# Designs tried in a protein design chat: VHH binders against Elongation factor Ts, mitochondrial (tsfm). Part 35

Target 1, 309 residues: Elongation factor Ts, mitochondrial (tsfm), of Dictyostelium discoideum (Social amoeba) (q54lv3)
Amino acid sequence: PTELVVQLRKKTQSPVQECKKALQASNNDMDGAIKWLLEKGKATAEKLKSRVSAEGIISVLVDSGSGKAVILEMNSETDFVSRGDIFRNLARDISKATLSNPISGGKLAENGILELDPTQVENIYPIKINITNEDGVAEEMTIKDSIVRIVSKLRENIVIRRASFIQPLNNNNNNSKSYISSYAHDSTSEKKDVGRLGSIVQFEYQGDCNNMNSLKEFANQLAIHIVSNSPSVVTVNDIPSSVLEECKNNNKNPESLYDDMVLYEQSYMYSPDHSVKQYLEILSEKLGIKNLSVKTFRRYAIGETAERV
Key: E = the ipSAE of ESMFold2; O = the ipSAE of OpenDDE; V2 = 0.75 times the mean of E and O plus 0.25 times the DockQ between their complexes.

## First folded at step 20 (VHH; framework vhh_7w1s_2)

Design zf5 (from zf1 with E30D; at its last look DockQ between E and O 0.68; V2 from the best seeds 0.60)
Fold by OpenDDE, look of step 20:
Structure zf5 (fold): chain B 309 residues (1-309), chain A 120 residues (1-120)
Amino acid sequence: as target 1 above (309 residues)
Amino acid sequence: QLQLVESGGGLVQAGGSMRLSCAASGTFSDYAMGWHRQAPGKQRELVARIYSGSTDYDDSVKGRFTISRDNTKNTVYLQMNSLKVEDTAVYYCAAGEYMGYNSGWEYDYWGQGTQVTVSS
């Protein structure tokens, strides 16, 4: 019985006491016990749904092969849990799984990014994910079930809050190339794929780049810039009309918002004498490419979403 | 059953450093590990906790103490720097689980404790 508990725990990462109960309830049948734990976990998850999950992590991932990228927010009740590897690794795994599978039911924005808001994140729940235990044994389950398991283990309300996906442009325009970069900022992580802040940014350009490493470096730096400087839109033309109206109503010059809101108008943090727009032009020339531009970006930060259960 | 054995305690001067070790005899990686201390006439209190790479510290030891673990050695450590007289206590190693935000932590296994004395 003790060995079974150990095995079950390793496989499910469930608390020892729950494993014992599961095995007892299942007459020491491993599969039955796993099922028991899952059902129990579901009940627990349901019970905890009302609890506020205000902490969490941003996960970013780019698949250069497919040209897809994801930025995802997963939340917990405490920062202790969100700082943990179990929690963060799950977020990574979910991000990976979502890039490897088609996303259905999302809202495609005009800029081509697929958005899953808090009401739409359930669309990814059926996606299968591989969870590998410490022994290297992989188990396939749905994202939903994986969340249930982690809720059972960590005993907190854990949710996927939102996700955004950059998908390959069915660009009939065979002449444009795309590059996506990502960055996540966390003081405790050496990896730059998870953190309390994150961004993904898609670039487009034409022609053959004479130095891809330079482009990549810039792309990464701009991702960092986006995290640090928190732009809301790419260009001044992308400013919502509501914001402009508000400026008008308050006798505020909209241009006063450009440095804060508009990526292209911001001083590039790695070349402060240049705006991002100016730097893009300079870099285009330098790299022998044309029309290097930011197509879209997303920036997530823990705490910037409405307090939700 | 998990047996925990602390070592590394002793006498140290204020401002000095000391490293405590706690060796576990069994499956170690799945447990949250904590260092607790009990000073004479005081209640046992959490000093530091580590679970899944996440750490917590009592405010009184933040910046001075560091908890770490080596799962390959089944050992948890407490590096204590800038020791103060008020750090004098019996230090206990504990293994447990997180029971949720409201329930807190439950420790199933405890070491025998090691005396740490900081002199002025």
Scores: ipSAE 0.733, ipTM 0.898, lowest interface PAE 0.7, mean pLDDT 92
Fold by ESMFold2, look of step 20:
Structure zf5 (fold): chain B 309 residues (1-309), chain A 120 residues (1-120)
Amino acid sequence: as target 1 above (309 residues)
Amino acid sequence: QLQLVESGGGLVQAGGSMRLSCAASGTFSDYAMGWHRQAPGKQRELVARIYSGSTDYDDSVKGRFTISRDNTKNTVYLQMNSLKVEDTAVYYCAAGEYMGYNSGWEYDYWGQGTQVTVSS
């Protein structure tokens, strides 16, 4: 009957026609129909898992209250899917679940940001999804199972390629304060939380800021600067020794790397007469704080070749 | 059966604009939707399609036509700008299950069509 289809759709968030097929195959037994849909979804996901997924989006999410942030790349096979609401909402939900739950098994990068193993992100529980925008009770599941569900619906392989996590500052009696900003760029959207380019950036300072709105404005602008100018490291001292040696072996001045790689040495997009380092000093003084600095950042772009030290 | 009813067609001068609507008799938010057209003596051809807010267009209309949907009104739209005489056709709304971008898109339900006539 129609009521069983409605109940099954709410429970599983499967298409109406698939719910009808599941009930027919299960002689209108609700538990059997749920199992039928689950096994169909698993079979579809397994069939698709080997396909190359090079399209996708970047999701960014900041929890300023807890001092945490995540940047995550999720890939699809086509840009048709990556532009779609179901795909984008899954990425948002994964980022939210990643921030809301304990993180284990990450690799600490040299700059202090935590690089997450994609398979460990997949094991995070719970995530809730609502792919129909209907008034359904979302089932709690692992991120892996949510991906299986969405793969079976979108008929494309979906993978988490990478994720980076900013941890809260340690309480170490230096009285440092933190602020985190993020930016995601989508040429067709103003939402700024998902897009084909993204960044997260953590600031550190001491003292009491006299105008938090100005700090927030700058922080947002620097996240945009990072997306636009593609720095790899914060300071000259952060340049990997292997990169410096390669530069010397090619008879190049190491300073030729600065505008390309070093955030602090780049001309600041919103005040081009200043380097980012110079502008941080100016703003620190204006705000009545000390040592305003970028502690760490990450930039992701769809279609880039990523290398990690 | 889901019923689809097109409206908004009629006569328009070349260079003008027109908006087609396709109202559905029930909730269709989970369906792949498309607009097709059939000119006299020609095969029915895809114009535009939409699923999950993502859109795709035939090259002949790209940049001039926009498909959109309003799930709260159970309606899909085709905004047609910079109309040409060659756009003259009966326009059909279609709906079906999404089977993947690269699969053949199957449409289970079709509207009756609405005539669009573009005069020179």
Scores: ipSAE 0.664, ipTM 0.890, lowest interface PAE 1.2, mean pLDDT 85
ESMFold2 (binder alone), look of step 20: mean pLDDT 83; pTM 0.840
ESMFold2, look of step 21: ipSAE 0.623; ipTM 0.874
ESMFold2 (binder alone), look of step 21: mean pLDDT 84; pTM 0.846
OpenDDE, look of step 21: ipSAE 0.532; ipTM 0.822

## First folded at step 21 (VHH; framework vhh_7w1s_2)

Design zg1 (from ze2 with E30D; at its last fold request DockQ between E and O 0.72; V2 from the best seeds 0.71)
Fold by ESMFold2, fold request of step 22:
Structure zg1 (fold): chain B 309 residues (1-309), chain A 120 residues (1-120)
Amino acid sequence: as target 1 above (309 residues)
Amino acid sequence: QLQLVESGGGLVQAGGSMRLSCAASGTFSDYAMGWHRQAPGKQRELVARIFSGSTDYDDSVKGRFTISRDNTKNTVYLQMNSLKVEDTAVYYCAAGEYMGYNSGWEYDYWGQGTQVTVSS
């Protein structure tokens, strides 16, 4: 019956042909058909698990009210899938669920950003997935189960490669304020929330900003600068000792690393006569605030960490 | 049973533009969709295909043709620009379940076709 197929499709967001098979196998019993689809989806995902997923997208999401942000890399086997709405909407939904729920585990990195274990992200509950704008949101599930269901539809291995999380500031005793910006480059739209490159940036300052629109504009521009110039640390002092030792062992001046690695030492893309550090000082004075600084950032690019076979 | 009806074909001068439409009788958001064409005496060939907003094109039409879909109207389109005499064919709309990018694309439903004739 077409009515039962439509109901099952809305409930499970499974492909129409699989819904028909499930109802047929279950003598049109809705609960039995749901169970059949779950088991089939798990079997499909297990068969695809070993495939290399080197394509994908970066999703960024900021909640300015709570002072949280996430950057997420999710991979697919082909760029055809990664360009598609189903894949991109899953990445957005995972980012929303990650921001909205308690984080268990994770590693505090240099500059205070939390690096999330992909397995810990997969265990987050709940997420509601939107396969298309047309069908709405189904039952609540774990992120892991949402991936299994989307794999059954897209027929490709899908993995969460990595994620980083910016936590709210602890304002115990210094009246510091925070602002977070993000950027993702998507050649197919002007939305800045998913793309093949992305960044999140947390700023810290004291005092009352006299022009928040100017601060927001700069913050967005610096997120773009970070995507374009690929820094890995905020200041010279943040360069890992292992990187400095490698540089010295190759008989190179450590200062040769600064333009490539150190955000504060880079020529600022939107004011090239100034370093980023110099521009932050100028902007602090113009805005009537103190110590405008980058507390932390993260940049992701598709292909920089993806496994290869 | 999904029914597909093409429209928008006709006669056009080389270098001109034309837009084909394919109206579906029901919800098709789950389906992979494609435009195929068949010139006289030749086999039917893929022109363009779309699933989940992601698109593929035959090399002969890249940069000139654009496939798109509107799920609220249950319609898929083929915008054809910079038309050549070689584009003369019957154009068919097709739909099928998506079984993966590399597993081949099989189409269960076909329209009856619309003629496109490009004159010099």
Scores: ipSAE 0.611, ipTM 0.873, lowest interface PAE 1.4, mean pLDDT 85
Fold by OpenDDE, look of step 21:
Formats: C-alpha cells, structure tokens, sequence
Structure zg1 (fold): chain B 309 residues (1-309), chain A 120 residues (1-120)
C-alpha cells in the first residue's frame, strides 16, 4: 500500500518507483524491501565502479574525547554531488564512525600515522555508522551500506579513496603531550571540516602550557598553513631518500626543494619573518612549554591522487 | 503530489533586484528544485536548480541569481540581482526526483509561473 511506500522512502530515501518494486518483490515486508533496495544498490554500485570519480571532498575530524584525528577523501564523479549536503554529511559521518571504532589493517608509518590506501580503505567498510534521516531518526548500518545507499541516491560512482589517522601520544612513556588540529578549506562553508583541501597536524610538547587557547589558535593556523603551502615533510631529515637520489642524479641541489616541501623551512604564513621552525621555538617559550614540535601531518587535496577511478 | 505556487514577481527597473518565492504544499526536501523562465517567443529555459544544497545556474544568470531553499518552510527562492531587460519572462518553479546530475533533470511538478518584467 501507499503508506508502506512512504515509509520505505523515508527510511531509505530511495525513489518511489524503486520502493514500489522493492515492496512488491518482498510481499510488502518492510525489512525485505530494505534488503532488496540494498542489493539493488550494490548492483548499481558495481555497475558504476568503472566511472571515474575525480571530484570529491576531504573530511577532517578531531575527536575531542579520544583525541584521535582522521583525514578522509571521498570521491564522486561530479562537483555538483560533492558540494551537496548528502555527500558531505556522509563523509562527516564516516569520519566520525572511524574515530569511534577500531580500525583493522592499514600501514603504520614511522611517524605513527595510520594510513589506509585505496586498497585498504575497505577495512573500514564493516564499521557501523549512524545515519540520521530527516525526521531525526537514527539508523545504524555499515559504512559500506551507507555508501551503497548514497550511490543509489546520487547515481554516481562514490568511493572512499583514502584515509589517514593520527592518535594521541601515550603520555605514560615520554611525558610528552600531544595536540591535534585539523582544517579543511571550502569557500562555501563556514564549517572547516570538509573541503577540497584538508590537513591534520599533530603537535608534541612537554610541560604545562600557560595558555592552551594560544596553542590551539596556532595549531589551527598551522593546519591552514599546511593546506595553503603544501609541504610534504616536517623536517629536512624526513625527506625521502628517493628524492635525494633523484636530486643527485640530476645534479640538483636538494636545498632548492626545502621551501616547497619542508614544513619547518617554510615561512610561516601568519608570521612571514619567521620560519615555521623558528615560530615553534618562539611559541614554545611564550607558552612556557618545551620542545613544541610538529610530530606529523597529513594533507589531502582533491585531484592529487594518482588513480581517480 | 506537490503543488507549487510562485510569488514575488512584478515590474522592476534594470539593475534592480527581485526575490521570487515558490511555496510547496508539502515536504519537498527530497526533491530537486528548479527555476525556469520563458520569455515571449522563446523556449522555456533553465535558470537555476538546487539539490542537496548544491546549486547550478545557467551561464546567463551566474553571479546575479541565487537559488536557495528552506525546507522548514517548504519554499524555494530565487534572488535576482542586477536584473536586465533580457531577464523579462514568466518564471516557473519546478520539482522532481533527483535522477543524477548527468542523467537529465526531469520535473514532475510545476508552478503556474510568475511574471517578471524588467524595464529599461
């Protein structure tokens, strides 16, 4: 009956015609219909997987409770879709869910960041996510299913391309404290948690900070700096050997790359007379803390991935 | 089934501004909304469309017109700035299910239209 169609549509946000088909196929059983829609969605997603998803959004989030942070790239075929609330909100929800649940797999980098490359992002698919509908009713489903639903709704190939996670430092071992900041650049949003560019950055320091608000402000600014100035590494020592070898092979001075790729060597955009390194020192002193440093950061930008499938 | 009613049209001088409203009889949060216009002797053309907070505009109105929606009021708006004589037309509000950005936009519901006249 019509009422079931309405209910099913509200729950799944599927087109009316699909809801009708689903109900018919399921003998007006709601749960069956939902499953039917999901299966159909899966089939659709499979069909669309060959389409190039070159657009998308970067989602960044720092969980205030755990202190964990995530930067995640979700891609779509069109900019229209990626600018939409449905798409962006899902990215936000996925980011949140991944911070609230343990993540299996991935590559732990030397700097402690956990990275999921395009072949590893599927490891988060089983994680449960809460999707709230327009009526404020929360529905729990897997991230995978949520993606399938959104693909069905938006009718584009939508994928999680990559994600990186930063965890707080274990204070018990090193008497070090950490703070993580995030920033996403979007000219259309007041919220700085999604955009075409994004960064997360982890700070480490020792001692008691006399002004945490100042530290937080700086941390935010540096996250913006990272997005704007696109460093690749924190210090000169972090430059990959392959890059150095390439310089050598081409008779290029590696120092010529420092301003572009090394965060510490870059002029701090909010204090151009200082390098980021110098400013860290100044701020450390000002805040009464020791060894304020950038431990790690991650920057994502739409269009900078090698594979846009 | 949605009933759409446009309002806010009228006479305005070139360079002026006007805001059109389209009130829906029911919830349209799931619908893609659009404004179209038809000038005398011309075909109906897309002016602006909105879905999920994302907007698209005809090139002729980019930078001048803004489409927005308020789901709490079941209303879609078209803010028209820097109006030109060539913007003179009957403006129609439309609603339809979102079928994908590249799959063509079909509208199931249309308003009766509101006249917008821009004088020199």
Amino acid sequence: as target 1 above (309 residues)
Amino acid sequence: QLQLVESGGGLVQAGGSMRLSCAASGTFSDYAMGWHRQAPGKQRELVARIFSGSTDYDDSVKGRFTISRDNTKNTVYLQMNSLKVEDTAVYYCAAGEYMGYNSGWEYDYWGQGTQVTVSS
Scores: ipSAE 0.835, ipTM 0.940, lowest interface PAE 0.6, mean pLDDT 92
ESMFold2, look of step 21: ipSAE 0.593; ipTM 0.861
ESMFold2 (binder alone), look of step 21: mean pLDDT 82; pTM 0.824
ESMFold2, fold request of step 22: ipSAE 0.596, 0.596; ipTM 0.863, 0.868
ESMFold2 (binder alone), fold request of step 22: mean pLDDT 82, 82, 81; pTM 0.829, 0.825, 0.822
OpenDDE, fold request of step 22: ipSAE 0.813, 0.813, 0.801; ipTM 0.930, 0.929, 0.926

Design zg2 (from ze1 with E30D; at its last look DockQ between E and O 0.68; V2 from the best seeds 0.65)
Fold by OpenDDE, look of step 21:
Structure zg2 (fold): chain B 309 residues (1-309), chain A 120 residues (1-120)
Amino acid sequence: as target 1 above (309 residues)
Amino acid sequence: QLQLVESGGGLVQAGGSMRLSCAASGTFSDYAMGWHRQAPGKQRELVARIYSGSTDYDDSVKGRFTISRDNTKNTVYLQMNSLKVEDTAVYYCAAGEYMGYDSGWEYDYWGQGTQVTVSS
């Protein structure tokens, strides 16, 4: 009956036609229908996975409790879907869940960032996520199932493309403190946690900061700077050898790349008379801390991934 | 099942403003809501759509029309500013679903329509 369709839709957020089919296939048994929808969703996801997902959203989050941070890219076929709250909220929820649970697999970079490439993002799929429906009721499911559900609902190929995680520094080892900031640029939202561009940046310093609010403000500004100015590395020493070799092979001066590629060499967006490096020094002194530095950062942009499948 | 009822139409002078409302008999939070219009002798066309916070507009109305919804009132609105004579049409409210990249949108429920006449 129609009432069952309504109830099933409310519970699963599946398309009406699918709900009807599910109920029919399950002899109007709600639990059976739910299972049917899940299986159908999985099949749909498999069918759609070959479709190009060139649109999407970058989600950034710093967990206030653990101090961990994530930058995550989730893709869709259309910008309509990626601009939607359903899609964006799921990205947020996934980001949150990944910070609250241990992550298996991935590649730990030299700078301490944990990277999940497109082949590794599936490692987070078993993580449990809480999805709140319109009635305010929370439902627990795996990230995988949540993706399947949204694919069924939005009927696009939706994937988590990549994710990077920054861990807090262990103060016991280096007597260093860390702070992580994040920023996502979106012209349509006041929240700066999702957008087509995003960054997370980790700072390191020693000593007691005399004004944490100032540090936080700077950290936020630098995250914005990173999004806007698209550096690839922190310092000139971090330039990959392959890039240097390429310069050599092409008789190109590597220094010509510094302004574009190296964060420390860039003019600071909020103080153009200073390089980022110079400004870090100035701020370090001002805040009474030592060796304020950028430990690492990640910048994601929709459309800049090598594979848009 | 949704029943949609449009209101707010009428006669307005060019350059004027008008706000249309569409009241649904039931919860439509899961539906995409759209305003369509049909002028005499023309095909029905999409004016504006809203779903999951995303909005789409026909190019002819961008910057002039705004679609919004209030789920607590089960109502969708179309604020029409800077109205032109060519905006004259019967405006229809519709509820539908997104059917994917290739299939586009399907609307399951339609209102009876409300006449909007813009005079020079």
Scores: ipSAE 0.652, ipTM 0.866, lowest interface PAE 0.8, mean pLDDT 92
Fold by ESMFold2, look of step 21:
Structure zg2 (fold): chain B 309 residues (1-309), chain A 120 residues (1-120)
Amino acid sequence: as target 1 above (309 residues)
Amino acid sequence: QLQLVESGGGLVQAGGSMRLSCAASGTFSDYAMGWHRQAPGKQRELVARIYSGSTDYDDSVKGRFTISRDNTKNTVYLQMNSLKVEDTAVYYCAAGEYMGYDSGWEYDYWGQGTQVTVSS
């Protein structure tokens, strides 16, 4: 029984006492004990689903080969869990699974980014996870089932709050090239793939870049700029009409919105004498390319969702 | 059948540093781990705890003590910096199953303790 308990714990990552109960209830049948624990985990997740989850992390991932990227917010009840490796690795694995599988549905924005409903993400199959955070064998399941497994282990409600997906360019005449960068800021580590703040940015240009390393460096720096300066739109023309009406109704000049909201109008963090728009023009000429521009971006921050405010 | 053995205690002058180690014997463990301390005639109190790489500290040691875990050595550590006379106690390593952040952490296994004495 000690050997069976150890084997069951390793396979399921369930507490020792629950493994003992499962084996006892299943007459030491390993498959039966695994099923018993799975049903227990589902019951635990059901009990926890109503609890408020306002802590969490942002996960970002770019797949340069396919021209895709994802930014994802996943919430936990406490920051103790959100700082933990089990929680953070789940977020990384969800992002990887989202990029590795076909995306169905989603609301396509004019700029080609997809806003994904949490249920669409949860239905993706497969995700490969290693619950132990060790060099063990990854198990395949749906994202929904992976969340159930981790909820039962961490004893907190875990939710996917939102996700945005950048899709590959569809350029039949091959006039445009794309590059995508990302950044996530985590004050507790130097890793740039998960954190409490994050961004993904898609660039578009024509021609052959004469120094790709310089373009990549700028793209990474602009992702950091977006995290730090919190723009919500790329150009002045992208300001929603409802925001302009609110500004007008409060007798304010629309220019008061530019530095706060409009990426292109912000002073560029890494060259403050230039706006982002001006710097894009300078860099485009330097790199021998045309019309270097930001096609789309998304910025997520923990705590910015309306349900806590 | 998990056995925990603390080491690294001793005498240190106030303001100094010390590192405690807790080695686990027997079956490899994915347990929630904690350090507790007890001065003579006082109740045992939590100092620091760790699970899944996430850490938590008593307010009296926050910013001065760091708990860490080395899975390759089956060892958990407590790095104690800027030591104060009030830190004088027997320090115990503990292990138990993680049952949630708010559940109160209950530890099934305890070491025998190591004395830390901070003098002026």
Scores: ipSAE 0.631, ipTM 0.867, lowest interface PAE 1.2, mean pLDDT 85
ESMFold2 (binder alone), look of step 21: mean pLDDT 83; pTM 0.838

Design zg3 (from zb5 with E30D; at its last look DockQ between E and O 0.65; V2 from the best seeds 0.66)
Fold by OpenDDE, look of step 21:
Structure zg3 (fold): chain B 309 residues (1-309), chain A 120 residues (1-120)
Amino acid sequence: as target 1 above (309 residues)
Amino acid sequence: QLQLVESGGGLVQAGGSMRLSCAASGTFSDYAMGWHRQAPGKQRELVARIFSGSTDYDDSVKGRFTISRDNTKNTVYLQMNSLKVEDTAVYYCAAGEYMGYDSGWEYDYWGQGTQVTVSS
């Protein structure tokens, strides 16, 4: 009956016609219909998996409770889809879910960042996510299922391409404090948590900060700086040996790369007379803290991934 | 089943503004909404589309027209600014779905249309 279709649609956000088919196939059993839709969605996702997903969104989030942060890239085939609220909200929800649950697998970098590459992102798929429908009713499902649903709805190849996570510093070992900021650039959104560009950055410092708001402001600004100026590493010492070797092989001075590649060497966009490094020192003094530094950062940009499938 | 009724059309001078409305009966929020127009002797063409907060415009109207929707009112709007004589057409409201990159958009429901005439 019509009422079942309405209910099923509300629950699954599937097209009406698909809901009808699902109910028919399931002899008007709601649970069966839901399963049918999921299976169909899976099939659709499988069919579309070979399609190029070159568009998408970067989602960034810092969890205020745990202090953990995530930057996540979710891709679609078209910009139209990626600009939509359905797509963006799912990215947000996935980001939130990944911060609230333990993550298995991934590569822990030397700087402490946990990275999930395209082959590892599936490790988050079993994580449970709460999806709220238009009526405000929350439904729990796996991230995988949520993606399948959105693929079915939007009819594009949609994938989580990559994700990186920053963990709070363990204060017990070094008397160091950490603060993480995030920024995503989108000209169409007042919220700075999703966009085509994004960054997360972790700061480390010692002592009691006399003005946390100032620190937070700076942290936000630096996140913006990172998005805008696209550094690859924090310090000169963090430059990969492969890059240095390449410079050597090509008789290129590595220093020529510093302004573009090294965050600390870049002119701080909010204080152009200072390098980021210099400004960190100035701010450290101003705030009464010691050794204010950038521990790590990650910057994502749509279109900068090697594989767009 | 969705019924669409357009309103707000009429005569306007070039350079003027006009706002079209399309009222929908029934479930509204799940559909992609679009405005199309058909000038005399021409094919019907997409003017603007909105779905999930995302919008798309024909190049000829970019910067001049704005599509918006109010799901609480089951209404989609087309704000037309800086109107030109060439914007003269019957404007149709449509509801549809995105069928994928290759298949494009399918509109299942159409309004009766509203005449927009822009005079020089």
Scores: ipSAE 0.798, ipTM 0.925, lowest interface PAE 0.6, mean pLDDT 92
Fold by ESMFold2, look of step 21:
Structure zg3 (fold): chain B 309 residues (1-309), chain A 120 residues (1-120)
Amino acid sequence: as target 1 above (309 residues)
Amino acid sequence: QLQLVESGGGLVQAGGSMRLSCAASGTFSDYAMGWHRQAPGKQRELVARIFSGSTDYDDSVKGRFTISRDNTKNTVYLQMNSLKVEDTAVYYCAAGEYMGYDSGWEYDYWGQGTQVTVSS
C-alpha cells in the first residue's frame, strides 16, 4: 500500500522502488521490510567494492579533555560525493566513534602515535548516525554497518583508507602537560574539521601556562603550518636512517633535507624570521612554561598514498 | 507523492538579482533536486542541481547563481545574481531519487514553472 511505502521511506530514506520491493517481500511487515533493505544495502556494497575510490576527505577530531585525537582519510569515487553533507557527516561520526571507543591491536609508530588498521576501525561499536534529515534519533551500529548504509544511499564505493590516533600522555616523573590541535583545509568548511588536507599536532610542556588562549592560537597556527609546509618529522634526529643513507648514496648533503622534511627547521609561517624551533623557545618563555615542544604530528592529503591503487 | 510549487519569478532589470523558491508538499531532504529553464524556442535545460549539499551548475550561470536547500522549510532556492537578458526563461523546479552521480539525474516530479524576464 502507498501509505506503508511512505512510512518506510521516511524511516529508512530508501528509494521508493526499493521500499515497494521490501514491503512486497515482507508481506507489508515494517520490521521485516527494514531488515530486507539493510540486507539489500549489504549486497550493493559488495558489488561496489571493486570500484576505485580516489576522491575523499580528511577528518580531524580532538578531545582536549582526554588528550586524544584522530585523523582519518575516507574515500569516495567522485568529488561530488566527497563534498556532500552525507559523506562528510559520516566521516565526522566515524572520527567521533573512533575517539570514544577502546582501540586495541593498532600499530605503534614513533613518538607514541597509533596507526589504525581500517578493519579495526570498521569493527568499532557504537557509532551514532543520523540516518534521516527529519530530526530522527541517531542509530547505533558498527562503523562497518554505517558505511554499508551510506553506500546504499550514495551509490559509490566508500572506504576508510587510513587513520592515526594520538594517545593520552603516559605518566612519567616529569609531570608533563599536553595540548592537541588540528586543522582540516577545505574552502567551504567553516568548522575546519573536514577537508582535502589535514593535520593533528600534540604538544608537551611543563609548568603553568599564564595565557592558554595564546598557546591555543599558536597550536592552531602550527597545525596550519604543517598542512602548508608538509614536514615529515619533528626534529633532525627523527630523520629515518634509510633516508639519510639514500641522501648520502646520491652524494647529497643531509642538510638539504631540513627545509623539506624537518618541522623544527622550517621557517615558521606566522613569524618567518624564526624557525619553528626558535619560536617554540620564545613562546615557552613568554607563557611562563618550560620545554614547549611538539611530541608528534600527522599530516594527511587526499591523493598522497599508494594504497589508492 | 511529492508536489513542487515555484514562486518568486517576475520582471527584473539586467544586472539585478532575484530569488526563486520551490516549496515541496512533503519530506524532500533525501531527494536530488534541480532547477531547469526553458527559453523561447529552446529545449528545457539544467541550470543547477543539488544533492546532500553538493551542487553543480551549468557553465552559463556559474558564479552568478546559487542553489540551496532548507530542509526545515521543505524548500529549494535559486539565488540569481548579475542577471542577463539571456537568463529570460520559464524556470522549473524538479526532484527525483538519487541513483548515483554517473547514472544521470532523472526527475519524477516537476513544478508548474515560474517566468523570469530580464529587461535591458
Scores: ipSAE 0.544, ipTM 0.830, lowest interface PAE 1.6, mean pLDDT 85
ESMFold2 (binder alone), look of step 21: mean pLDDT 82; pTM 0.821

